Miniprotein binders against q9vhn3. Designs and how they scored, part 7

Target 1, 154 residues: q9vhn3
Amino acid sequence: MDPDDDLVLENEAEEIERLQLPEELKKPIDPEEEDERVARIEFNCSGCEMHEMVHYFGRKPPFALGVIYPEDNYVMRDPFQPPPPRWQSKPEYYIAMGTKCSICSKTVCKDPGCSFYYTASFCLPCGKEELKNWPPEAQARIRKQMSVSQGRQT
Key: E = the ipSAE of ESMFold2; O = the ipSAE of OpenDDE; V2 = 0.75 times the mean of E and O plus 0.25 times the DockQ between their complexes.

## First folded at step 5 (miniprotein)

Design B5 (at its last look DockQ between E and O 0.05; V2 from the best seeds 0.00; counts 0 for: pae E 12.3 > 1.5, pTM E .595 < .8, placed apart)
Fold by OpenDDE base, look of step 5:
Structure B5 (fold): chain B 154 residues (1-154), chain A 80 residues (1-80)
Amino acid sequence: as target 1 above (154 residues)
Amino acid sequence: SEKVEVKITGSDPEELERALERILEEAMRLGAEVLVYVEDGTIIVFVEDLDEETARRIAKEARKLAERLGVEVEVKIREE
């Protein structure tokens, strides 16, 4: 083992150790911050049996950088994503679970069998009624969605 | 460089395809790199290697497209 190899390895190890951010920067997640990661908002779809706890309800989830919804959405953090390091503002993966029907305000999930979107979100019953007021192209789209959703239920 | 992520959600595959085509056309016009992921009822388009101004422009156009098509679109701008 050439003495130069040992020096290079020691220097690399020291550099790796120096580049290892002191474990102290693993400051324990402030209990308050841990509390923010707990999903506390109940989401119940009126169209199906989906029931979930979510992290946010609104247009701008704080954990989803740059995301602005046209409507208030029930949004959860990706349960399978490890929390990003505090020092890295990495956008977290998120899931928009659903929203409220723009007509009746019932909570519905994003499943085509429960809701559809045309300028706003609608539950299927309300959407069927509003459909009559929409352009033919929009009507055709929604009818197609309903037919597919009904076909899956049969 | 910045990346624009456009998530298109819709129930009609044909509409999603049309939306995708328009986004791709715009991205191609700008010479941007594009990555497309397609899932059931969802298309995610990543437009990469953009300057901030171009990214904002694409994001704006994507939102306008969403409004015109009546589809739900999520637009994100990320710094790469």
Scores: ipSAE 0.020, ipTM 0.393, lowest interface PAE 4.8, mean pLDDT 76
Fold by ESMFold2, look of step 5:
Structure B5 (fold): chain B 154 residues (1-154), chain A 80 residues (1-80)
Amino acid sequence: as target 1 above (154 residues)
Amino acid sequence: SEKVEVKITGSDPEELERALERILEEAMRLGAEVLVYVEDGTIIVFVEDLDEETARRIAKEARKLAERLGVEVEVKIREE
């Protein structure tokens, strides 16, 4: 029987403690990345009086890997989820709050009573102006959205 | 209204991103509300406030993407 086999696997816990792996000792090198984790962008819907602070405005939010919007969006991180470390791939929820109207540039939320999307986003007034030039499929969908938000019957 | 949950799983991040982009393009064309959850090797997309026909169309397109891109796709449709 060789006694050298008795002590091979003891060192893992002690090496971890001895190495003192820093978890969060280094500050973020990129100050704009730090700003992205703080909700500093103001979002006000022109179609209703919704007001929120969001984390990002643009097409490719860095905290939502693999997401590319066709238009600039006001994007909020899920307020009920802690932000993961950026160097680790972890699940992260986020919410696209709204966009700017493609005609008048007013900010609108995604509520169907405030805006709708067909190839671009429109506030209701601008969209009603453009509606007649769209294919029947798109017109039918958008009319359904408007009628639901206005309490349509028949 | 209906909700669609699309879970995309694969080993190639480039193919996962392409699958996600295609699903997002269709959802945004239809004006659907979208939430995305990203994990290593897995992407979960929730598409909300859909009528039944639109929910079936998104589910069908998601399954077609699985065949084209070689990613695993699981689709659930829930009534609410």
Scores: ipSAE 0.000, ipTM 0.245, lowest interface PAE 12.3, mean pLDDT 66
ESMFold2 (binder alone), look of step 5: mean pLDDT 77; pTM 0.719

Design B6 (at its last look DockQ between E and O 0.08; V2 from the best seeds 0.00; counts 0 for: pae E 19.7 > 1.5, pTM E .417 < .8, other shape alone 6.157 > 2.5, unsure alone 66.418 < 70, placed apart)
Fold by ESMFold2, look of step 5:
Structure B6 (fold): chain B 154 residues (1-154), chain A 100 residues (1-100)
Amino acid sequence: as target 1 above (154 residues)
Amino acid sequence: SETVVVIITGSDPEELERALLRIIEEAYRLGAEVEVRVEDGTIIVYVRNLDEETARRIAEEARELAERLGVEVTVIIVKGLSLEEALRLAYELAKRLEEE
């Protein structure tokens, strides 16, 4: 009744009603909410030098209302965005830093020199091991991605 | 009416932009209302004012596009979204897109 990749929600309006909560009726400062603004989760990319503290690991960060990632992600609040006023109900900006490789579970950032996505996320070494089982277009993308990462300016 | 939620992810910004533009263009052609939310590495498209047949058509096109472009697409069909609620979400998403 629910095919793959097609999910029917009974009432999306319930999520919208929460977004529409009047600013003046927004819950008081919750110590748990303030504690969630502290980045406590360490993110270290195994493919490069990136090291950051992030706020959340999972598919549905609580500060990114209405967003569901296809895989667990290390997600941080945008460090350049001020927190929204408590009297306003709105989503915050956030950054998905990276994921765990679906084969080896090593943490990798989204840099094309560190990871590749094809139906799931892979570090480049694991993606190379799966190449023989992928369509030629996917193989071409990982080869191009590696070539670009070797000449990358950033 | 039904709402199709299309979540697009990938590592290539050009592929993500192509997927987004195709879905928006198809939604406009069908006379649907479109709301877009763009976050780092994730694009969420709300397509509203659809009957069930049209919603399934958009879902199929999104899946075909994902296979051709090598991006991941998650499609959610939502019932019961009012026009006012969808327009408010569209305004929020449009303002977010302007900041980027």
Scores: ipSAE 0.000, ipTM 0.095, lowest interface PAE 19.7, mean pLDDT 59
Fold by OpenDDE base, look of step 5:
Structure B6 (fold): chain B 154 residues (1-154), chain A 100 residues (1-100)
Amino acid sequence: as target 1 above (154 residues)
Amino acid sequence: SETVVVIITGSDPEELERALLRIIEEAYRLGAEVEVRVEDGTIIVYVRNLDEETARRIAEEARELAERLGVEVTVIIVKGLSLEEALRLAYELAKRLEEE
């Protein structure tokens, strides 16, 4: 490992810290606010090995202003976003990790290999069964998604 | 060490989110570190890689993902730039792509 590579990594870490922690964020976060930022909801995808702790499960994450999901979503705060200053109510960036299958209620992530959306969220097995009931255009879209997902397993 | 910057653009937030999640998943499988920035409907993924091979793999996966998900992905492999410089470059490129 060239000594220059180590220097670049160290500089990147410092720059990450600088970019993520504006001087204003060096204020001690209120323990109560810290607690709200801790992800406490377990998310486990039934379709893959994805396992994460998330902050919210529901249709209206409180940290995502104006976002309303048609279904309950597992939602994580942007893990890379610094906590907003107490004085500034900025909407936080968020990631919807996944949902529950509308048929079998199994938890699935948003990856095309695990789920798809058409009027509701489906796991791939349930979606395959429901596909026959959908318009041809919707079927074509989902079949394309499924073909790509199966190509990964081969 | 190499860094891969992936700029994800598209009109469908759900597709963008799927793309992001997939990139994160692949990066983790490869042992890479990931940072994400979201600005003006563009997702910028900064992937810190341990070696050139890993960087290339992430780049290839990102391109494949773009084709699969129907999102636009610009992939930049950055060597010797600071994180700040890489992010700035990515942001500038993302803006240009939105204007074309």
Scores: ipSAE 0.000, ipTM 0.242, lowest interface PAE 11.0, mean pLDDT 72
ESMFold2 (binder alone), look of step 5: mean pLDDT 66; pTM 0.554

Design B7 (at its last look DockQ between E and O 0.08; V2 from the best seeds 0.00; counts 0 for: pae E 20.1 > 1.5, pTM E .604 < .8, placed apart)
Fold by OpenDDE base, look of step 5:
Structure B7 (fold): chain B 154 residues (1-154), chain A 100 residues (1-100)
Amino acid sequence: as target 1 above (154 residues)
Amino acid sequence: SETVVVIITGSDPEELERALERIIEEALRLGAEVTVRVEDGTIVVIVRNLDEETARRIAEEARELAERLGVEVTVIIVKGLSEEEAFRLAWELLKRLEEE
């Protein structure tokens, strides 16, 4: 592939399935490792009814090796992924559930109907107020995102 | 929404860091959310929730960086991916690139 060619992929569900790592055989998990795999952090989105238990809150989830967030994120291990073999440090699949609003500190999921990002994460109410302070180009982008999210709720 | 996946590879850690800094700077200038993964001399940058125009601009910047800094950059623009899916995609692409 010419390094100059952008690959534009349309996210078809079938392509996602192809990218799923083969189900590694469920090896018995060490009881100590099982305890580390238990989600103990409560995630509750203030914008919707999403409620989940997650594994990590911060910028560098230990199970997602090398991943660094600009802000603290609620991160869940992939519940369907078997633990990697002890002898092989493979990155685990994970789900970034959400963050805290940079203004009001309420927890919000990453759904466009609950939050958006511009320089920081915002809940929709706080973001709508802050939007007035942003460059016109940024305002247009965020308004477009909000319109798309509202269209899915109708 | 568009997601830009940038894979940066190279032998010089300083060049990789410079490339990363530039991409982050551009993404931040645009107010985009950036997630970075660094592993074994490879950097994967995920820029999410972009419009098509902004996605193209970031992609172009990444390509220009490759030429200027002498790093290898693979850029993918994908629609509707989660962060995890984007990293998964990057990982699969890296495997393919290593096998070629």
Scores: ipSAE 0.442, ipTM 0.806, lowest interface PAE 0.8, mean pLDDT 82
Fold by ESMFold2, look of step 5:
Structure B7 (fold): chain B 154 residues (1-154), chain A 100 residues (1-100)
Amino acid sequence: as target 1 above (154 residues)
Amino acid sequence: SETVVVIITGSDPEELERALERIIEEALRLGAEVTVRVEDGTIVVIVRNLDEETARRIAEEARELAERLGVEVTVIIVKGLSEEEAFRLAWELLKRLEEE
C-alpha cells in the first residue's frame, strides 16, 4: 500500500468532482454577474515576471461603482473579501494591477521597476524616451526612481 | 518612507487643474514620486518616497491650496504603502466621503 498514491488519487478525484458538477453548472444563475466574478483576463507584465488572472480590463470596473480610470487598467477584485449580495450597489475593494503603455501598448504592472506614470502610463523603455519632453524636475525624479530600481540588484 | 494620499474634489475644472498642477510641481521639486489618477470630479494624488517632515509639508500645502482655490481636499499620511495599496486606501476614503 502507498499512502502517497492514495492521497494523490483522493485529492485528484475530489478536485474533479468539484469541477465536474453538471447539475450545479446548469443552475439558473445570472451569467453576467457570474462572468464578472470569474478572473478570466490574463495579466502578464512585460517588465517583470508577474502573471495574474484579473477580473476586468478597462476604465469603468463594474464592481467599483463610481470609479473611472483615466486609462484602461487591469483590475482584480480583492481576493480576501467575499462578494456582496448583488442587490447592494456599494463599492467593492479592488486592486489595479497594471495598464498598457501609452506608446507601445505593452502590458506593464505598476511597480516602479516596470512602469512610470506622469499624466499617462509608460513602460521603462518608452518612458525614457518621453521624459526628455517633461519638466526638468520630473525628469530628475524619474531618473532617480530608475536608478534606485536598477541599482539594488548588485 | 511615508506616503501622502491626497483626494481632491470639486465641480470647477479650472480650480481642480490649478490645485493638481501646484501639488505635483511642489512634490516633484522635493524629489517625491508622484502618481495621479483622475476620476470624474475627483483627483487622487499619491506622493511616495517621503520623509516625515516633507510629507507633513506637502499635506499642509495641499490643504492650504485647496482652501484658497475653493476645492475640497482629504489628506492622509501613511507609512510604507505601495502604489496599489495607496490607491485602494484612497478608494476606501472616497467611499466613506460619499456615504456622508
Scores: ipSAE 0.000, ipTM 0.108, lowest interface PAE 20.9, mean pLDDT 64
ESMFold2 (binder alone), look of step 5: mean pLDDT 76; pTM 0.733
ESMFold2, look of step 7: ipSAE 0.000; ipTM 0.108
ESMFold2 (binder alone), look of step 7: mean pLDDT 76; pTM 0.731
OpenDDE base, look of step 7: ipSAE 0.437; ipTM 0.805

Design B8 (at its last look DockQ between E and O 0.05; V2 from the best seeds 0.00; counts 0 for: pae E 22.7 > 1.5, pTM E .648 < .8, placed apart)
Fold by OpenDDE base, look of step 5:
Structure B8 (fold): chain B 154 residues (1-154), chain A 80 residues (1-80)
Amino acid sequence: as target 1 above (154 residues)
Amino acid sequence: SEKVEVKITGSDPEALERALERIIEEALRLGAEVEVRVEDGTITVTVRDLDEETARRIAKEARKLAERLGVEVKVRIKEE
């Protein structure tokens, strides 16, 4: 009868219960806070069929602590991330869906087939016109992007 | 507490974005506060409220990202 058998950790359940961090009192989500979590801004890409509801449009999304965009972005909270605890201002995962074209102001997603960035965001049609004014290195990069995006449409 | 400032530069915006995403992901996993400044061809990520060991780890990972993604990364660790 090996003496090691009798360590019936009877109190493991009680110790686990004690070590259970007090149930984070899920304070009822303030109705106002629940309202902030609902995506209310419509995002429609002019370049593709992408249509989504997003949480924020601007340079400084409040749920992405300290994030500052050079241009106004359509930003969505990560739909798969659980809400952070109320007591901790933790940054949330987020998705920048897209922006407005700096020339024509049409909304475009960040897909290489819909937009590109060089000093500013451009839809592909406007960017093609501006491309001629850019340094050769920038032109080469954008041309490569356009070739790849066109290849996926075939 | 310590903060890590990571300046990411490069000509490929996609590479910059990937580098940013990885740093944010690491910071979020650690429960750290993240500030991001995006400028033309330059992203500055500040990760705050770190212990010294964690700060060093983030700095190391950021440097590895530079090699992998083909971006330039400058890292500074500062006391808060």
Scores: ipSAE 0.011, ipTM 0.253, lowest interface PAE 9.5, mean pLDDT 76
Fold by ESMFold2, look of step 5:
Structure B8 (fold): chain B 154 residues (1-154), chain A 80 residues (1-80)
Amino acid sequence: as target 1 above (154 residues)
Amino acid sequence: SEKVEVKITGSDPEALERALERIIEEALRLGAEVEVRVEDGTITVTVRDLDEETARRIAKEARKLAERLGVEVKVRIKEE
């Protein structure tokens, strides 16, 4: 039970706006700011139930000056950093949430219970099959990672 | 100004430490005042001197961070 009506009022305002139909006037700040500063790309990890909205999918996020990923990544702007004004050129903090498996193309997050990287990113099922083609030391490290992750429920 | 109170609990000490470190680091980088209190396995982080937009954004993202790291988070926003 939630006996605190004050707490409901403070947080309920955001929930109420989400529940309302579009009959009420919607007023975005700026179309360019919505396009860039609004996370509109869905990221769903196939290895866990993680769901996030991210800002970019690809190798070269436009808000990450000088950053080029070796694979397409789902990249989110740091939610604890206010976006800089458009006239201010400043590097932003970024979070690479996940990628697509290089074999099956399923979306997976960076958690070691969902994926791992060795020359490319793999979901655990595909990586287990590819693992046998790797040097023994690499196999041992990845098997240790997998055994620890398999023992967790939460 | 606004303040955000984040109460963090969980069974994984490493996940708790990661969540705490991220929240403190970002709050300090935003120029906010940070207070940390630990009581009976509950970590309370209070972030002060925020504007309304930043406070609401921090609260929303703290809840999403909790889901990603597997910790329990309760968030409250109050005006000072």
Scores: ipSAE 0.000, ipTM 0.068, lowest interface PAE 22.7, mean pLDDT 64
ESMFold2 (binder alone), look of step 5: mean pLDDT 81; pTM 0.772

## First folded at step 7 (miniprotein)

Design D1 (at its last look DockQ between E and O 0.47; V2 from the best seeds 0.00; counts 0 for: pae E 15.5 > 1.5, pTM E .720 < .8)
Fold by OpenDDE base, look of step 7:
Structure D1 (fold): chain B 154 residues (1-154), chain A 100 residues (1-100)
Amino acid sequence: as target 1 above (154 residues)
Amino acid sequence: SETVVVIITGSDPEELERALERIIEEALRLGAEVTVRVEDGTIVVIVRNLDEETAERIAEEAEELAERLGVEVEVTIVEGLSEEEAFRLAWELLKRLEEE
């Protein structure tokens, strides 16, 4: 009953460590480049059921080079546009989804049924109250917008 | 609704800035929504959601500014454009102007 079966399994562990293929340094895909194309900002219109993820909130969306808004906008990259080749100076397509109401700060889309603009963006409830303080010409324009938007809901 | 597309070109950045400021001021005075794009010495101003009369007034003001400031202004009034469509139109117009 020979005790000699102390087969020293020690050598197999060292060979497994050598066969660790160098972790190919997956060049960290610059998390910044892939990350810039993912919409991470939630847009929810208070006036309708529109809910979207957008890429930017502010006055100067970086992907819409040179575009400047008078107020902060929720801006989405066109999901169907392939990134322009770096050598082609084509403007990227984008969608300005909406803004915040200048009075109540609620998020609203740019649909005439949800918001209007006069010197600033307003949700319809706040704008209706402010309308009384505006010049007659401005009032007429906004009333026309409201009439058209209400006609589509019927 | 009408959209006014204003393309401002010029060699003097200060004149371009003055022209832009005045167009913005007029648009704001009228309560119009303005978006601006500045690229390579060209300024595109988009004024949206206008009635016909207001659109014409903005167009006229832009043309008058061109004469006063010595900048080149191209003005187009189009019905029912989105902001993106308006900028696309401006880009197409600019390309045509460069080929001329």
Scores: ipSAE 0.490, ipTM 0.813, lowest interface PAE 0.7, mean pLDDT 83
Fold by ESMFold2, look of step 7:
Structure D1 (fold): chain B 154 residues (1-154), chain A 100 residues (1-100)
Amino acid sequence: as target 1 above (154 residues)
Amino acid sequence: SETVVVIITGSDPEELERALERIIEEALRLGAEVTVRVEDGTIVVIVRNLDEETAERIAEEAEELAERLGVEVEVTIVEGLSEEEAFRLAWELLKRLEEE
């Protein structure tokens, strides 16, 4: 398909990327692999208003070979690394951006100011209420973790 | 909080899988955050949200499992890593080991 020349930088990058691809482009492309290589999933953190497009939502991202998360995660391929050829399975760099709060289902990033984890992920408002119901030892551990993540430590 | 990075290698896929399952089971029982990366012959387990005593216990169990199951284990305990920082560390450690 003819590239859109209205965006010179975008068109130049598209042309270069096309020419740099191996001749194996003629092979049929698995639709699932194509969707996974395109960042089509919207990620919006409710805690800090972070917005990104990511490649996968779930526990087992196919481009992160063998990675299994305990919860569904929004996972992005590193945008600065070219993907490996489709016929080869090799590790890729990736970023787990965030998850959904286990109580209110709001999307939150992994920043300690937006969410924390104890047996499940929680946004800060829900987590602060759930923390009160946990054993005292668990409460102390999580509070210590939160204070370290927000303080300056040497 | 502490992060335990466990790198498991070996030639027997069945024993690698058993070691992985046991470490995940123990970590989840202790309320830790667990993320796993599996590659041919190499497994990386990232266990986060631990106190020092629990991290040492998991490291010790991983070493014991390695001896019992005949797999090789390299365990690193590091303070305060995020999930992505832990995976970057694990990947760099694996790359350095492959160079050796």
Scores: ipSAE 0.000, ipTM 0.165, lowest interface PAE 15.5, mean pLDDT 65
ESMFold2 (binder alone), look of step 7: mean pLDDT 77; pTM 0.752

Design D2 (at its last look DockQ between E and O 0.57; V2 from the best seeds 0.00; counts 0 for: pae E 8.1 > 1.5, pTM E .716 < .8)
Fold by ESMFold2, look of step 7:
Structure D2 (fold): chain B 154 residues (1-154), chain A 100 residues (1-100)
Amino acid sequence: as target 1 above (154 residues)
Amino acid sequence: SETVVVIITGSDPEELERALERIIEEALRLGAEVVVRVEDGTIVVIVRNLDEETAERIAEEAEELAERLGVEVEVTIVEGLSELEAFRLAWELLKRLEEE
C-alpha cells in the first residue's frame, strides 16, 4: 500500500504502448512526483478540530504550478477535481489548508479564529504577544479582525 | 479585508523579476499575505488581508513602479476575497491572459 522511491519504470517505450487502457495504468514516474501525489502528510489544526491528509508541505507545491507562498503551507489537491495528466505542465486545482505558527511551530488552519497573518502566520496566542511590537495601524487592523472572528456582529 | 491583484507583463525577464521583487517586498513590509503565480511572460501577484487604504497604496505603488521599470501592470482591487476565492481569481486571470 505504501509507495517506494524505486518503483520507477525504466523503459518508456513499453509504457507508451499502454497509455490508452481504461484500467489503471503504470507510467514512468519520477519518484519525487509519485510521493507528492500521495496524501501522506497529516494536517491537524491546533486551534480547531480540522484534520486532513494533505499532499505537500512547503512554499511551492508542484501541482499548483506558478504558486509561491510567503511561508510553508500544507497543501492538498482539490478532491472535487480530477488531476491533469502527469506530463502536463498546466496548473491544477488545490487547497491551502494552513501553516505553522512562525513562533511556536504549532499547526494552524487559515480560519481567522485559529491564525492570522502579519508578515508571517501566527497562532492566536503567539500573535497576541507579538501584536505589541507592531505599528499602531497594523495593531488596529488585526484587533478588528480578531473581534470579528470572536463573533461580534456590530 | 481587500485583495489587490497585480498582473505584470513584459518581454524582459530581468525587468519582470525586479518589478515582482519590489511589489512583494512592499506587500510583505505592510504585513500582507502574498501569493505569486508565474507563467511565461506574465506574473500575477495576489496581495491579501489588506485594509482599504493599504490596498489603494499598493495599487498606486505598483503602477508607479511599472512606469519606472518599463513593464506593463494591470491592478484590480477586489473586496472580501477568501483564500480559495483569491486563488480562483488568479487562475481565471491567468487563463484570460493565456487566451490572448
Scores: ipSAE 0.012, ipTM 0.390, lowest interface PAE 8.1, mean pLDDT 68
Fold by OpenDDE base, look of step 7:
Structure D2 (fold): chain B 154 residues (1-154), chain A 100 residues (1-100)
Amino acid sequence: as target 1 above (154 residues)
Amino acid sequence: SETVVVIITGSDPEELERALERIIEEALRLGAEVVVRVEDGTIVVIVRNLDEETAERIAEEAEELAERLGVEVEVTIVEGLSELEAFRLAWELLKRLEEE
């Protein structure tokens, strides 16, 4: 009755550990550089169905070198523009999507059917109320804009 | 709607800043949308959503500022430009000015 030699399988576990290919140091893609190109800010117009992801909200988009807005804008990089080479200081093309209404703070796109600008950006409802307080020339301009935008919805 | 593109150049940063401030003040007084780009001593001012008459007034003001402040101002009025198109135009204009 030959004793069952308990073949101690201890040696196979050590060999598997040695064959662990050194984790190729995936050069940490500098998470900051790849991360800056991903649009992470949600833009949703309160006046229309426009919904987009944008790259920046503020007055000075970093990818649009030297650009300064009078108010905070939702800004996206041009999705069709290839990234400029790091060595070329070429300004990136960008799209200003919209802003917040200066009165009600609702997000609105730059479409004449959703907003207008007079000293600040307004949604159409708020702007219609404020219109009465503006100079006649400004009123005329905004009324013209509203008439054109309403004509496209029919 | 009209867009006015103003390119301001000069050697004195203080004069450039003064010119910019005056253009912004006038544009704001008129209720116009203003976007500014500053790069390498050149200032590009884009004034948008203007009627023809107001665009001409902004242009005239910019030209008068050039004479008064000793800065160089190039003014272009274009109809129906987006902000991006206006900057593209400004960039093309700048390239032409550098080649002259």
Scores: ipSAE 0.334, ipTM 0.728, lowest interface PAE 1.1, mean pLDDT 81
ESMFold2 (binder alone), look of step 7: mean pLDDT 75; pTM 0.719

